VH-VL binders against GCN5-related N-acetyltransferase 10, chloroplastic (GNAT10). Designs and how they scored, part 8

Target 1, 215 residues: GCN5-related N-acetyltransferase 10, chloroplastic (GNAT10), of Arabidopsis thaliana (Mouse-ear cress) (q9c7g6)
Amino acid sequence: CASTESLTSLTQNNAAEIELKYLVSQHGWDVRRLNRDDEDEIRRVSLVQAEAFHIPLALFDDFFFMFFQAEVLSALLYKLKNSPPDRYACLVAEQTSETETLSSSSVVGVVDVTAQTESSVLRYFPGVEEYLYVSGLAVSKSQRRKKMASTLLKACDVLCYLWGFKLLALRAYEDDAAARNLYSNAGYSVVETDPLWTSTWIGRKRRVLMSKRFS
Short names: E, the ipSAE of ESMFold2; O, the ipSAE of OpenDDE; V2, 0.75 times the mean of E and O plus 0.25 times the DockQ between their complexes.

## First folded at step 5 (VH-VL)

Design c09 (from t03 with heavy chain S53D; framework fv_trastuzumab)
Fold by ESMFold2-Fast, scan of step 5:
Structure c09 (fold): chain C 215 residues (1-215), chain A 119 residues (1-119), chain B 107 residues (1-107)
Amino acid sequence: as target 1 above (215 residues)
Amino acid sequence: EVQLVESGGGLVQPGGSLRLSCAASGFTFSDYYIHWVRQAPGKGLEWVAYISDSGSYTYYADSVKGRFTISADTSKNTAYLQMNSLRAEDTAVYYCAREWELPDAFDIWGQGTLVTVSS
Amino acid sequence: DIQMTQSPSSLSASVGDRVTITCRASQSISSYLAWYQQKPGKAPKLLIYAASSLQSGVPSRFSGSRSGTDFTLTISSLQPEDFATYYCQQSYSTPYTFGQGTKVEIK
């Protein structure tokens, strides 16, 4: 007779197959869920995000970068451990290749998708109880590839559809025209800009809330 | 001035070959995906092929796969469509068009070059 | 492949009329739809991208909207230069596919 451990092993194999399935393959890019069993891939993802969002400092920059990367890694590990598989996904982008096997070293882009119920967002969408929040969109600084960001954003659309959510939301800095144009061109619309007084707080920048609706 | 200019169209016999060129000016070729779209006389638009901004990735419509080859020379800012084993059904005006990172849309098109496949 | 179906295939209209053209996708394509205008003997011109965003230089009388897999192009007050053939196009999945076109003719 099959043991409970045998049944658990079978479900883990099915989950691994789902996690390796491509959500989008287009424009020379393949996007899939992060392989949570690959420690090197998890570390690679944290490096890609840390490099994209690190603000260099004149003094002790290597030291501060190391701490920032460790914080990014810790947050990723926490989400992977504590989030249901249909409420959080870390998506990775790799260059399309028919002959290559998947590896952590081929990951060059990443984006996080998290189910959220924050009232600061939901107040703009009567009748919506939760949404998918897009964050941490990053591409490797060593590569300048076009359409990788668009393919990652399409994969977010696929997850929104597959998970049955009606709303994708994200925030971009108000003064980051490049990011705002990228999201606008992917079908996101401005909902709200942080109040002017938020810019009076030391170190604070105003953000723009953007959203994309699904029916 | 941003432009795409096609050339190389003409009359060719069934089974013959023809090479189309798409010359870009006023912008950096390697910032865009370049597409070929065709239109048979009196018919609608049909997507044919594209080449990535890096030139390393290509994709083809099933109707032309194995017969057509898209390529690019970034030093000349020119994309090519090599058409082999041409059929009467390939008769069309061939347009090249550019597509940026986003939006996924063709903002600039060439004027088109006519390819006629007949005896 | 994703099929794009336009309706109507042709319509007759007068200057000042409100014109609506519909495009239906065979599956979900999110917001990845563009509208093009083509005049006889000319290349297509981009009007709308991302389902509802107006291309720079295109008159504000053109607008796009989305409802599920249904997309509409609206011309709020038709002008003489708007008599042309209009095409929708999806870029959600390869191969990219176009609708069959809608010819807007003088009534």
Scores: ipSAE 0.571, ipTM 0.802, lowest interface PAE 2.2, mean pLDDT 85

Design c10 (from t03 with heavy chain S56D; framework fv_trastuzumab)
Fold by ESMFold2-Fast, scan of step 5:
Structure c10 (fold): chain C 215 residues (1-215), chain A 119 residues (1-119), chain B 107 residues (1-107)
Amino acid sequence: as target 1 above (215 residues)
Amino acid sequence: EVQLVESGGGLVQPGGSLRLSCAASGFTFSDYYIHWVRQAPGKGLEWVAYISSSGDYTYYADSVKGRFTISADTSKNTAYLQMNSLRAEDTAVYYCAREWELPDAFDIWGQGTLVTVSS
Amino acid sequence: DIQMTQSPSSLSASVGDRVTITCRASQSISSYLAWYQQKPGKAPKLLIYAASSLQSGVPSRFSGSRSGTDFTLTISSLQPEDFATYYCQQSYSTPYTFGQGTKVEIK
């Protein structure tokens, strides 16, 4: 570890420290693992994801959003506490700084990566025993169309390689063309689409399972 | 109609300077990364530089770093490539191209502008 | 920097032929590869992105595939307008790099 007390010591180890910290640095974005010791960063992540995935309601939306955000935060805390460091990662994107910022609130993009062994997925991949599941991809509205989502997905590729996994998988709604295009462009291919009659009067939206393989 | 139009090319002596312009129309300029790609006569494509959609981040090929500067004026929907200390090896047709967030590919290219560096 | 090597550098073909062009990356680039077509005196045109996705407006006879670090562009039935030079390009890592090109010419 490098001591931060000495300017000489800090400077001497700075390049190695930066290289170890960031999974991807590209297009003005730095992607790294969430600092689980930083409560402000954890709270920021939950807000970014809650804003991206909240379905607004006609009445009492502020109340339900508050509840939804609390659930997102609770789920994140649970995963951070109960997952081994090589089985779960929350990846965060921050702008490559022109000015030194110490603020953990600089996080503007998030994606979760979780090791899974679900038979509903593995049945399509003979010889594969486990895969990394990509979920919770969220980008702050003010930062959309700035190559942040693609940089987060490249960080998932890097993590897949570092952890020794051969398969990345994710699900998107069949009718969500924007999400499907994003994932297809990042190299994901459709594996299976939910049956046509999955959408019923009491039913749910059809989903598409997509995957990306590594040698 | 979405288009990019380059201008500013010409004949210049070694050590000279030129400024190329890439004018965008038919789309929101600030939504795209803008790249410069060059092609020497009878040779292949070589990536040169890009500027981010915000205009805040730039990246250069090692062969031009320190000599070329890319910039953008969003009010004019135009990107610029300032080329200094030009060498014979910089002789090429220079294309500007836009890149969307994904697919990370150049979907629209300009027609190109010829830069000739010769004594 | 990531190096992209195309094969062959040129080929001769007749209308109706199946044409395949290969591109090899010096390291893993996942599926961040695009194919471009360039006709003499013209700017390049995007054909394929993300290794296998067909750009809108491009004829279905063009297709792309990936196997590890090897990428293939296939033209299932060559047409007169397809005689051109083809380039692969990686966008996985900066600097972006192109293959040296493959010229498809009349037999």
Scores: ipSAE 0.495, ipTM 0.758, lowest interface PAE 2.6, mean pLDDT 85

Design c11 (from t03 with heavy chain S52D; framework fv_trastuzumab; at its last look DockQ between E and O 0.47; V2 from the best seeds 0.00; counts 0 for: pae O 5.0 > 2)
Fold by ESMFold2-Fast, scan of step 5:
Structure c11 (fold): chain C 215 residues (1-215), chain A 119 residues (1-119), chain B 107 residues (1-107)
Amino acid sequence: as target 1 above (215 residues)
Amino acid sequence: EVQLVESGGGLVQPGGSLRLSCAASGFTFSDYYIHWVRQAPGKGLEWVAYIDSSGSYTYYADSVKGRFTISADTSKNTAYLQMNSLRAEDTAVYYCAREWELPDAFDIWGQGTLVTVSS
Amino acid sequence: DIQMTQSPSSLSASVGDRVTITCRASQSISSYLAWYQQKPGKAPKLLIYAASSLQSGVPSRFSGSRSGTDFTLTISSLQPEDFATYYCQQSYSTPYTFGQGTKVEIK
């Protein structure tokens, strides 16, 4: 009926508005959910993540980078299409707008948050049935700014609270002191380090599992 | 030696203005946020304002919003707090303090400068 | 704004005593909490950051811990130079806010 149709339209508009609402605004950064209806924004997110996680090759690096970026984009599109809105989010950071100028802002930071039930994590947390996994944290190489990564992590805290989860977990490379220091200062604690034999493989690095609990 | 040195405090009439300076030395000024924290005589610490010294982002406590303006001159490694429409309640020792990207804490403080608002 | 409630407002202690100061946040601030020491007429000095990390140069008798929204600063064996006022401070959300302070006095 008309009332039902009107309510459905309002609900759809409200959901889109909520997705664009800022989770955290701090230190000159606004963090919100990715606008999945904005193709340019999705492409920009895939570029930011691809640039952050790409391992350069000696020959034909431009070709391999484009291939890697396409894979990152495909994975993002799959997650956006196939994940419930309260079990997956791609969070984006943009500069707080200037005082009524014509300057536009752009996405310069990204992090993914996914609900998971993996036994490799839950075995360390008796009584916990599921957790939010933080991954793909990336800051644009061309526009690195202070406290952007910290603000993205605070937005993950907000989602954890809003979605009713009690545990945030992530993995970092054991030899990445900067990342480990960032996560440690954000309240994450080391749970497990990959076994020593994992370091025997060329190109294979040990990871550390870190977690943050909420009551 | 990493140091912050404050200046510009003094006695001023209610409704008057003062400009405080916070001069930084021994570190790259633009890598830090600079905060102003005040302490009324015999009272506790109260956060006032901060600035991203490499840019123009600023934030103010509600008690001073619209009256105080924080600014920075990166070429002089100095932050400023312009205080207008001063009230008796603004009487305090004003400290500047630095905050780096991580940790979110004030590792270096200035010595403080006294501002007295009195008739 | 996030309110930081610090207790006690003052305490009397003797050299060698174990001193505990508590700070409670009005909402979750994770581990975005620092502890500062202030002596009369001096600027505050950072002791602990990220709730439990000891600042370089600070004696190991100082320690910080977290339980939910409750934070504790402990001095395991009070020394003469530790008689001062202590403040907690949250940096999770702007505006940053301080506890009202705890004065540690000679018994």
Scores: ipSAE 0.644, ipTM 0.821, lowest interface PAE 1.8, mean pLDDT 85
Fold by ESMFold2, look of step 6:
Structure c11 (fold): chain C 215 residues (1-215), chain A 119 residues (1-119), chain B 107 residues (1-107)
Amino acid sequence: as target 1 above (215 residues)
Amino acid sequence: EVQLVESGGGLVQPGGSLRLSCAASGFTFSDYYIHWVRQAPGKGLEWVAYIDSSGSYTYYADSVKGRFTISADTSKNTAYLQMNSLRAEDTAVYYCAREWELPDAFDIWGQGTLVTVSS
Amino acid sequence: DIQMTQSPSSLSASVGDRVTITCRASQSISSYLAWYQQKPGKAPKLLIYAASSLQSGVPSRFSGSRSGTDFTLTISSLQPEDFATYYCQQSYSTPYTFGQGTKVEIK
């Protein structure tokens, strides 16, 4: 049998069974793959992502948010339809409970994991041919400080192991100290910052490439 | 300042029960997980159980599962460990400790309360 | 469950010595490893979190490192107040587990 809290139990399961159960279950959070056959869940995930990454505007913000959410949903649908199951996953976090919440949606946190071979990353890692890229980490504001983000990151570790990758990578904004501290505590190290010349007259923010190695 | 204070330890006969309290002060209790860690005399540390501050999720070490119950009352900033069916091997100093996501470790500990299970 | 094997069980060292303590995890725990110091009759005190990050208020002579599943606590120049027992602890998966402890005695 398998245990959702034991990584050794998960290594006994095939890849198809991972899609049917939790990768990590800790701190009252269950993390699993998004159910691609559940349209309501897909829309909920796109809303969580849109709310987390929306750049609020003083005027016409409601209009721009609707447009942004549609773009996020379109991107998510494209990845779900066109990615092999062992090269892309949208991971979702939900509360561990015997009783479902009164809400129609249980998803409160999300992260994307994508197998990549981009030279912009690989040039820093001789001998590595591909890596898993972590992106779109978003958690509900009310739950931001309750281990949900760290549990999502642990699930990325599990997936990295199960898919046989040795490298996880992500980018964070240089000025986001909270995110950088979260990733550093999860074992990510700074690899490179955007060059100063990537700043523009309109204020493009610098990002930091961070990575995590596995033996 | 920031503090955890345990209480409720004492001498108990085998098979007896005891309730420990962990009172928090100087911080927002609802943002943290509260853990119990015990240390038998002259021995190392053993993790026992934890609870999220809302009381919605608990987890127990196998050695105490079914006998111990952890709970929390956020209105009183207090966590509790109800210990039933106590055995001699439960004799230890019991610490409560605070876990925050950053660091993902126990940054504040109480002073400990001694539980002795003896005939 | 993840076992944490700590070594040595005890050591004696002089003031000023460089001291290293090793902790091995039974499986990969990434960097979810903390180090604690415990003096006789007192509660443990957090020294290092996330394998290598120094807790606020801890002297800079303490440092942590990771190589695979092996973790090391280093005291660069041992001081008289560093007499204590040191524990590693994994926070990768529940149940959280501690190493057996290393007693550091000052000659």
Scores: ipSAE 0.281, ipTM 0.692, lowest interface PAE 4.9, mean pLDDT 82
Fold by OpenDDE, look of step 6:
Structure c11 (fold): chain C 215 residues (1-215), chain A 119 residues (1-119), chain B 107 residues (1-107)
Amino acid sequence: as target 1 above (215 residues)
Amino acid sequence: EVQLVESGGGLVQPGGSLRLSCAASGFTFSDYYIHWVRQAPGKGLEWVAYIDSSGSYTYYADSVKGRFTISADTSKNTAYLQMNSLRAEDTAVYYCAREWELPDAFDIWGQGTLVTVSS
Amino acid sequence: DIQMTQSPSSLSASVGDRVTITCRASQSISSYLAWYQQKPGKAPKLLIYAASSLQSGVPSRFSGSRSGTDFTLTISSLQPEDFATYYCQQSYSTPYTFGQGTKVEIK
C-alpha cells in the first residue's frame, strides 16, 4: 500500500485541526502528534527520550536514570500543558499497523517541535519573525537505523508547512557526526557553532546551530 | 576497498526463477540499507526493493511485489534477490546499492548483473 | 508514487559549457533528492545528495539546488569526462523513484 501522504491541501483558513492522524507514513513508520490525553503514551515518550539522552554513569546508573526520566517527563508535561497546540508538538513514531509482526503499538521514536522567537537565532534570518525549533529527537535503541529519525524529521517539515512556518532550527553536538550528517541529509545547514569557550567552563559539549529554510 | 559485487544473472525463460547475490566487501551490511535497482536495456533506472540494516524490514516496488524476495545473510555480508515468476519486462541489469540513513542516497553501487528473460 | 519529471531528455554541449538539468517532483520531497551520473556500461555514481550536498570526491563544478519541488543539477564547466547520462532520484518515500534521465552528448 503506497502510503498516500494525503497532504490534503489544508487551506490555512479553517482551523479545523484536521488532526491528520499521521503527518508522515513511510518506511514502516507512522508519525503523529502525541496524544496529550494519554498519560501512558506521555510516559512512554519520556522514557524513549530519557534513554536516548541519558549519559550512563558508572555508579548508581539506574537511580540517576530514573531521576533523569522524571525530569524529562516533567518537562514534557509542562510543555504540553503550557504551550498552545499550534506552538508546540511532540511527534511520535510508531510502527505501521500493516506490519503484522510487531504486536505492540509502542512509541519507538519522538521529536519535539516548538515555536520560538529567539533573537540569537533570528539574527541570521532577516525577515523571519519566528521559527520552529526541533529538539529531543530520540529513537529507541531497538529501532535504530530504520530511517525512523529521518521520518521524524520529515514529519517536522510537514508540521512546519501546516503551521505556516518558514524556518526550522535545531542544535546538534559538534562531536556527533552522525547526528550532523542526519540533519544535513534532511536539508539542514550549519548556521553557527558554539564558541570554544563554552565547552571549557561547564563541561558542556559544543553544539552547532543548524537550520532548514522553506521557500 | 568498499565494494558491492552482484552475481547470479543469466538467461531464464518466462515463468522461471533466478537468485541474485550482492556481496559486500570493506563494510558491513548491518550498518546500511541494501537496495536493488534495475535498468532495462536502453532505459532508465527503476528501484526494485530494499532491506533494512537489521534484515527485518523489506520493501518492494509494486512491479515486483509478490514475485521477488529480498534477503540478507549478515554472516556472509551478502544480500539476495530471489526472483520468481519472471517476465520479459524483468529483463534488466540489476544493481545492488547501499544507502546510509545519512545520506538518503546510494553512495556505493555494484557493477550490476544482467538478467535476460526470454523464450 | 512520487513522480520525478526530468528535463531535458537529452542535450548537446561543448567542453566548457554550463549545463543545467532539472527535475520536478510531483509533490514536496523536501531535500531528499540525489543526482547520479552514469556512463555507458557502468553503474550510476552519486554526485549530489540532500539536493545540494556534494558527494565526497565529486568535482566542485557539480552543484545542486532546490526551489520548492524543482531541483537543478548544474555543471559549471563541462569536462570531457562529464559526457554521460544523469538521473535524479527521490528518497522521500517508498517506492524510490528516478527521473527519466538526461543524456549529455558532445556537440
Scores: ipSAE 0.029, ipTM 0.569, lowest interface PAE 5.0, mean pLDDT 86
ESMFold2 (binder alone), look of step 6: mean pLDDT 91; pTM 0.940

Design c12 (from t03 with heavy chain S52Y; framework fv_trastuzumab)
Fold by ESMFold2-Fast, scan of step 5:
Structure c12 (fold): chain C 215 residues (1-215), chain A 119 residues (1-119), chain B 107 residues (1-107)
Amino acid sequence: as target 1 above (215 residues)
Amino acid sequence: EVQLVESGGGLVQPGGSLRLSCAASGFTFSDYYIHWVRQAPGKGLEWVAYIYSSGSYTYYADSVKGRFTISADTSKNTAYLQMNSLRAEDTAVYYCAREWELPDAFDIWGQGTLVTVSS
Amino acid sequence: DIQMTQSPSSLSASVGDRVTITCRASQSISSYLAWYQQKPGKAPKLLIYAASSLQSGVPSRFSGSRSGTDFTLTISSLQPEDFATYYCQQSYSTPYTFGQGTKVEIK
């Protein structure tokens, strides 16, 4: 009788541990905070983001990719070292697995959430002193899965609630209909669009500032 | 035309089994999450289970976990709900519905198939 | 599980009336809420997704809004075909959950 009760208690403790570990588990994806003690996971995250945001160049592309990836890694390491745990998080998405073990190789999606006070955003929200900025949303090029990006964005909502912030903000390219539809479906609304002349310069694209408010 | 058609409902005794089918036409169902939602006579909607066949992901409501199994045959564009150890409280009209990556909503529903669990 | 509570459970209205139905989530679900219309003997029909986005083919008299964990479905000028039961549904977390339904009846 006692043995059966002990087994039930262990099962409940395991469930609670899983809940503390994962911010969101949905649609076949588990989203959690990056394990800052896992050097391989940090490298994996930087690779996923670098691959998603790399703009190929005609000459010496491998060389420039290497430098871009190094910059992404450097920025990630800086943020992890210098940010309070309730003002910056790197969120990672991995496929739901029966093993339930953390693995750097299983990370297939990433998003960054950073507390910011930029006037370019706050000017549109009188009375708001700070917000969480969502950036670096990336899915591994080796993976194509539905709802991973949605699940990462839901994890951003969870952090906004847990950290007591009232505003989430992000930017997307004006001509990126897929990204804009993703963010609109997730509850983000357009606040401002870059001036028309922004696209006049070679290599420049207009961006759209989008936001989501919480009471 | 985009549609979902359910079949397989009927009268069954408590403890019995039934297999429901959800046939999709006009779209590739492996691109969607396929859900089962039930409605007891005169009651509201209750979510039951889903499958995403491209990812082989399934999820079940606690009330049916261990008794119901959802599966899919992509070659037939059909999802199935195998219902075992049926109880009186499982009596309901069973709808299948599709959910795409965006929006997070059920945009197409089947007509429903009635399952009655009674002695 | 996330509980969805609708109010009122039923209401009586006349053609041309402004009708408002409220749905409250037991916890934050952001904007991951849909509204469905169900007529007797028929499957539900999607009206609104992402709390405030109108589904293609749905009349503009239907609108949705959000305030915190409170969501409203508004029919600006009720038509004869609008007499039905309305359900809210959250897709923020599995299991997905529905409100109990609000029946809109002829006065």
Scores: ipSAE 0.433, ipTM 0.746, lowest interface PAE 2.9, mean pLDDT 84

Design c13 (from t03 with heavy chain W100Y; framework fv_trastuzumab)
Fold by ESMFold2-Fast, scan of step 5:
Structure c13 (fold): chain C 215 residues (1-215), chain A 119 residues (1-119), chain B 107 residues (1-107)
Amino acid sequence: as target 1 above (215 residues)
Amino acid sequence: EVQLVESGGGLVQPGGSLRLSCAASGFTFSDYYIHWVRQAPGKGLEWVAYISSSGSYTYYADSVKGRFTISADTSKNTAYLQMNSLRAEDTAVYYCAREYELPDAFDIWGQGTLVTVSS
Amino acid sequence: DIQMTQSPSSLSASVGDRVTITCRASQSISSYLAWYQQKPGKAPKLLIYAASSLQSGVPSRFSGSRSGTDFTLTISSLQPEDFATYYCQQSYSTPYTFGQGTKVEIK
């Protein structure tokens, strides 16, 4: 039956196209690379990250938030312009839709992945020359507990494999149990904790270096 | 007290249909993914299907895809597994279980309901 | 699909023994692995999640560990209530898959 054969072939082509478009599609979430040609999506990403990492001030907070968002946007644009495509990626998460249409307004999660060679990290991994650093993980508050963050981290695993890296590393605050539990569940292990004097002397919270290895 | 209770199992002939129900108490379905896992007599556990916490996304094992449909009714706090075109190899105890984002694991299971497909 | 292989399929042990059960994934699943205990005629019960985290209410004699794609469930000192079948399960990728089970019997 020619009609049946044609439909089967079309179904296979559609599946392959979807696989090429998205790094991970699981649990109702699709994760892909940021569309660098979409200025609205770039601004959306900077807003999601700024909202997640902004520390509110008692006075003139609206002004300082706008300034902070501008800095986040500027940093993103710089990374997109000056990074090789296999050394930096901004990953975005959107809800699996009935259509494959991409929309900047549907982006509700973000994470950055950057190739690094910092000695402060590599000192703990003899034989490793470079690693992928995971940072800027931000998820809309309305989408918490919906497996979006873990799906973003799985996309980082995919990039690590595709780009030929053997190590993923990230930092989390020691007292952020939710983040640490998320990273531990995703396969990250504690390597190092910021020295106590760092938090006591300069008012910063202690951070934990965590890593995930691939062979 | 957090509980899941299955119902709807029974004896059915090959090619027949059954609808299983999974009623939740002590929590709301909209906060969890709900899964169906089955176990054939004397055999191990086999994952069957899930429905997302929003109810908008479902996934099925290849062995049941096209024959089984999972759904949820938030107002009744109940999930359903509609089983059509049943085969002898579908004979099993069917469990429903909930899954939370952190951690990804089935922390609460129902007692199970037996489905027997026999002529 | 990700294949989960358990060993042994069964073992005989005495109260007080140290018991180890292993589970191997056919590909990397990170730490998206859980261990369940099932007693005859009962539903499975979660013991360990995220490869090594003990579920609330589970005795401390149970522990889990990970080395690459190899996972181990250890019972440090077997008690009478521990005679059961144990299953590993991956939640990294759909479809979710279980190991075939390990039956722990009285010697």
Scores: ipSAE 0.531, ipTM 0.790, lowest interface PAE 2.4, mean pLDDT 85

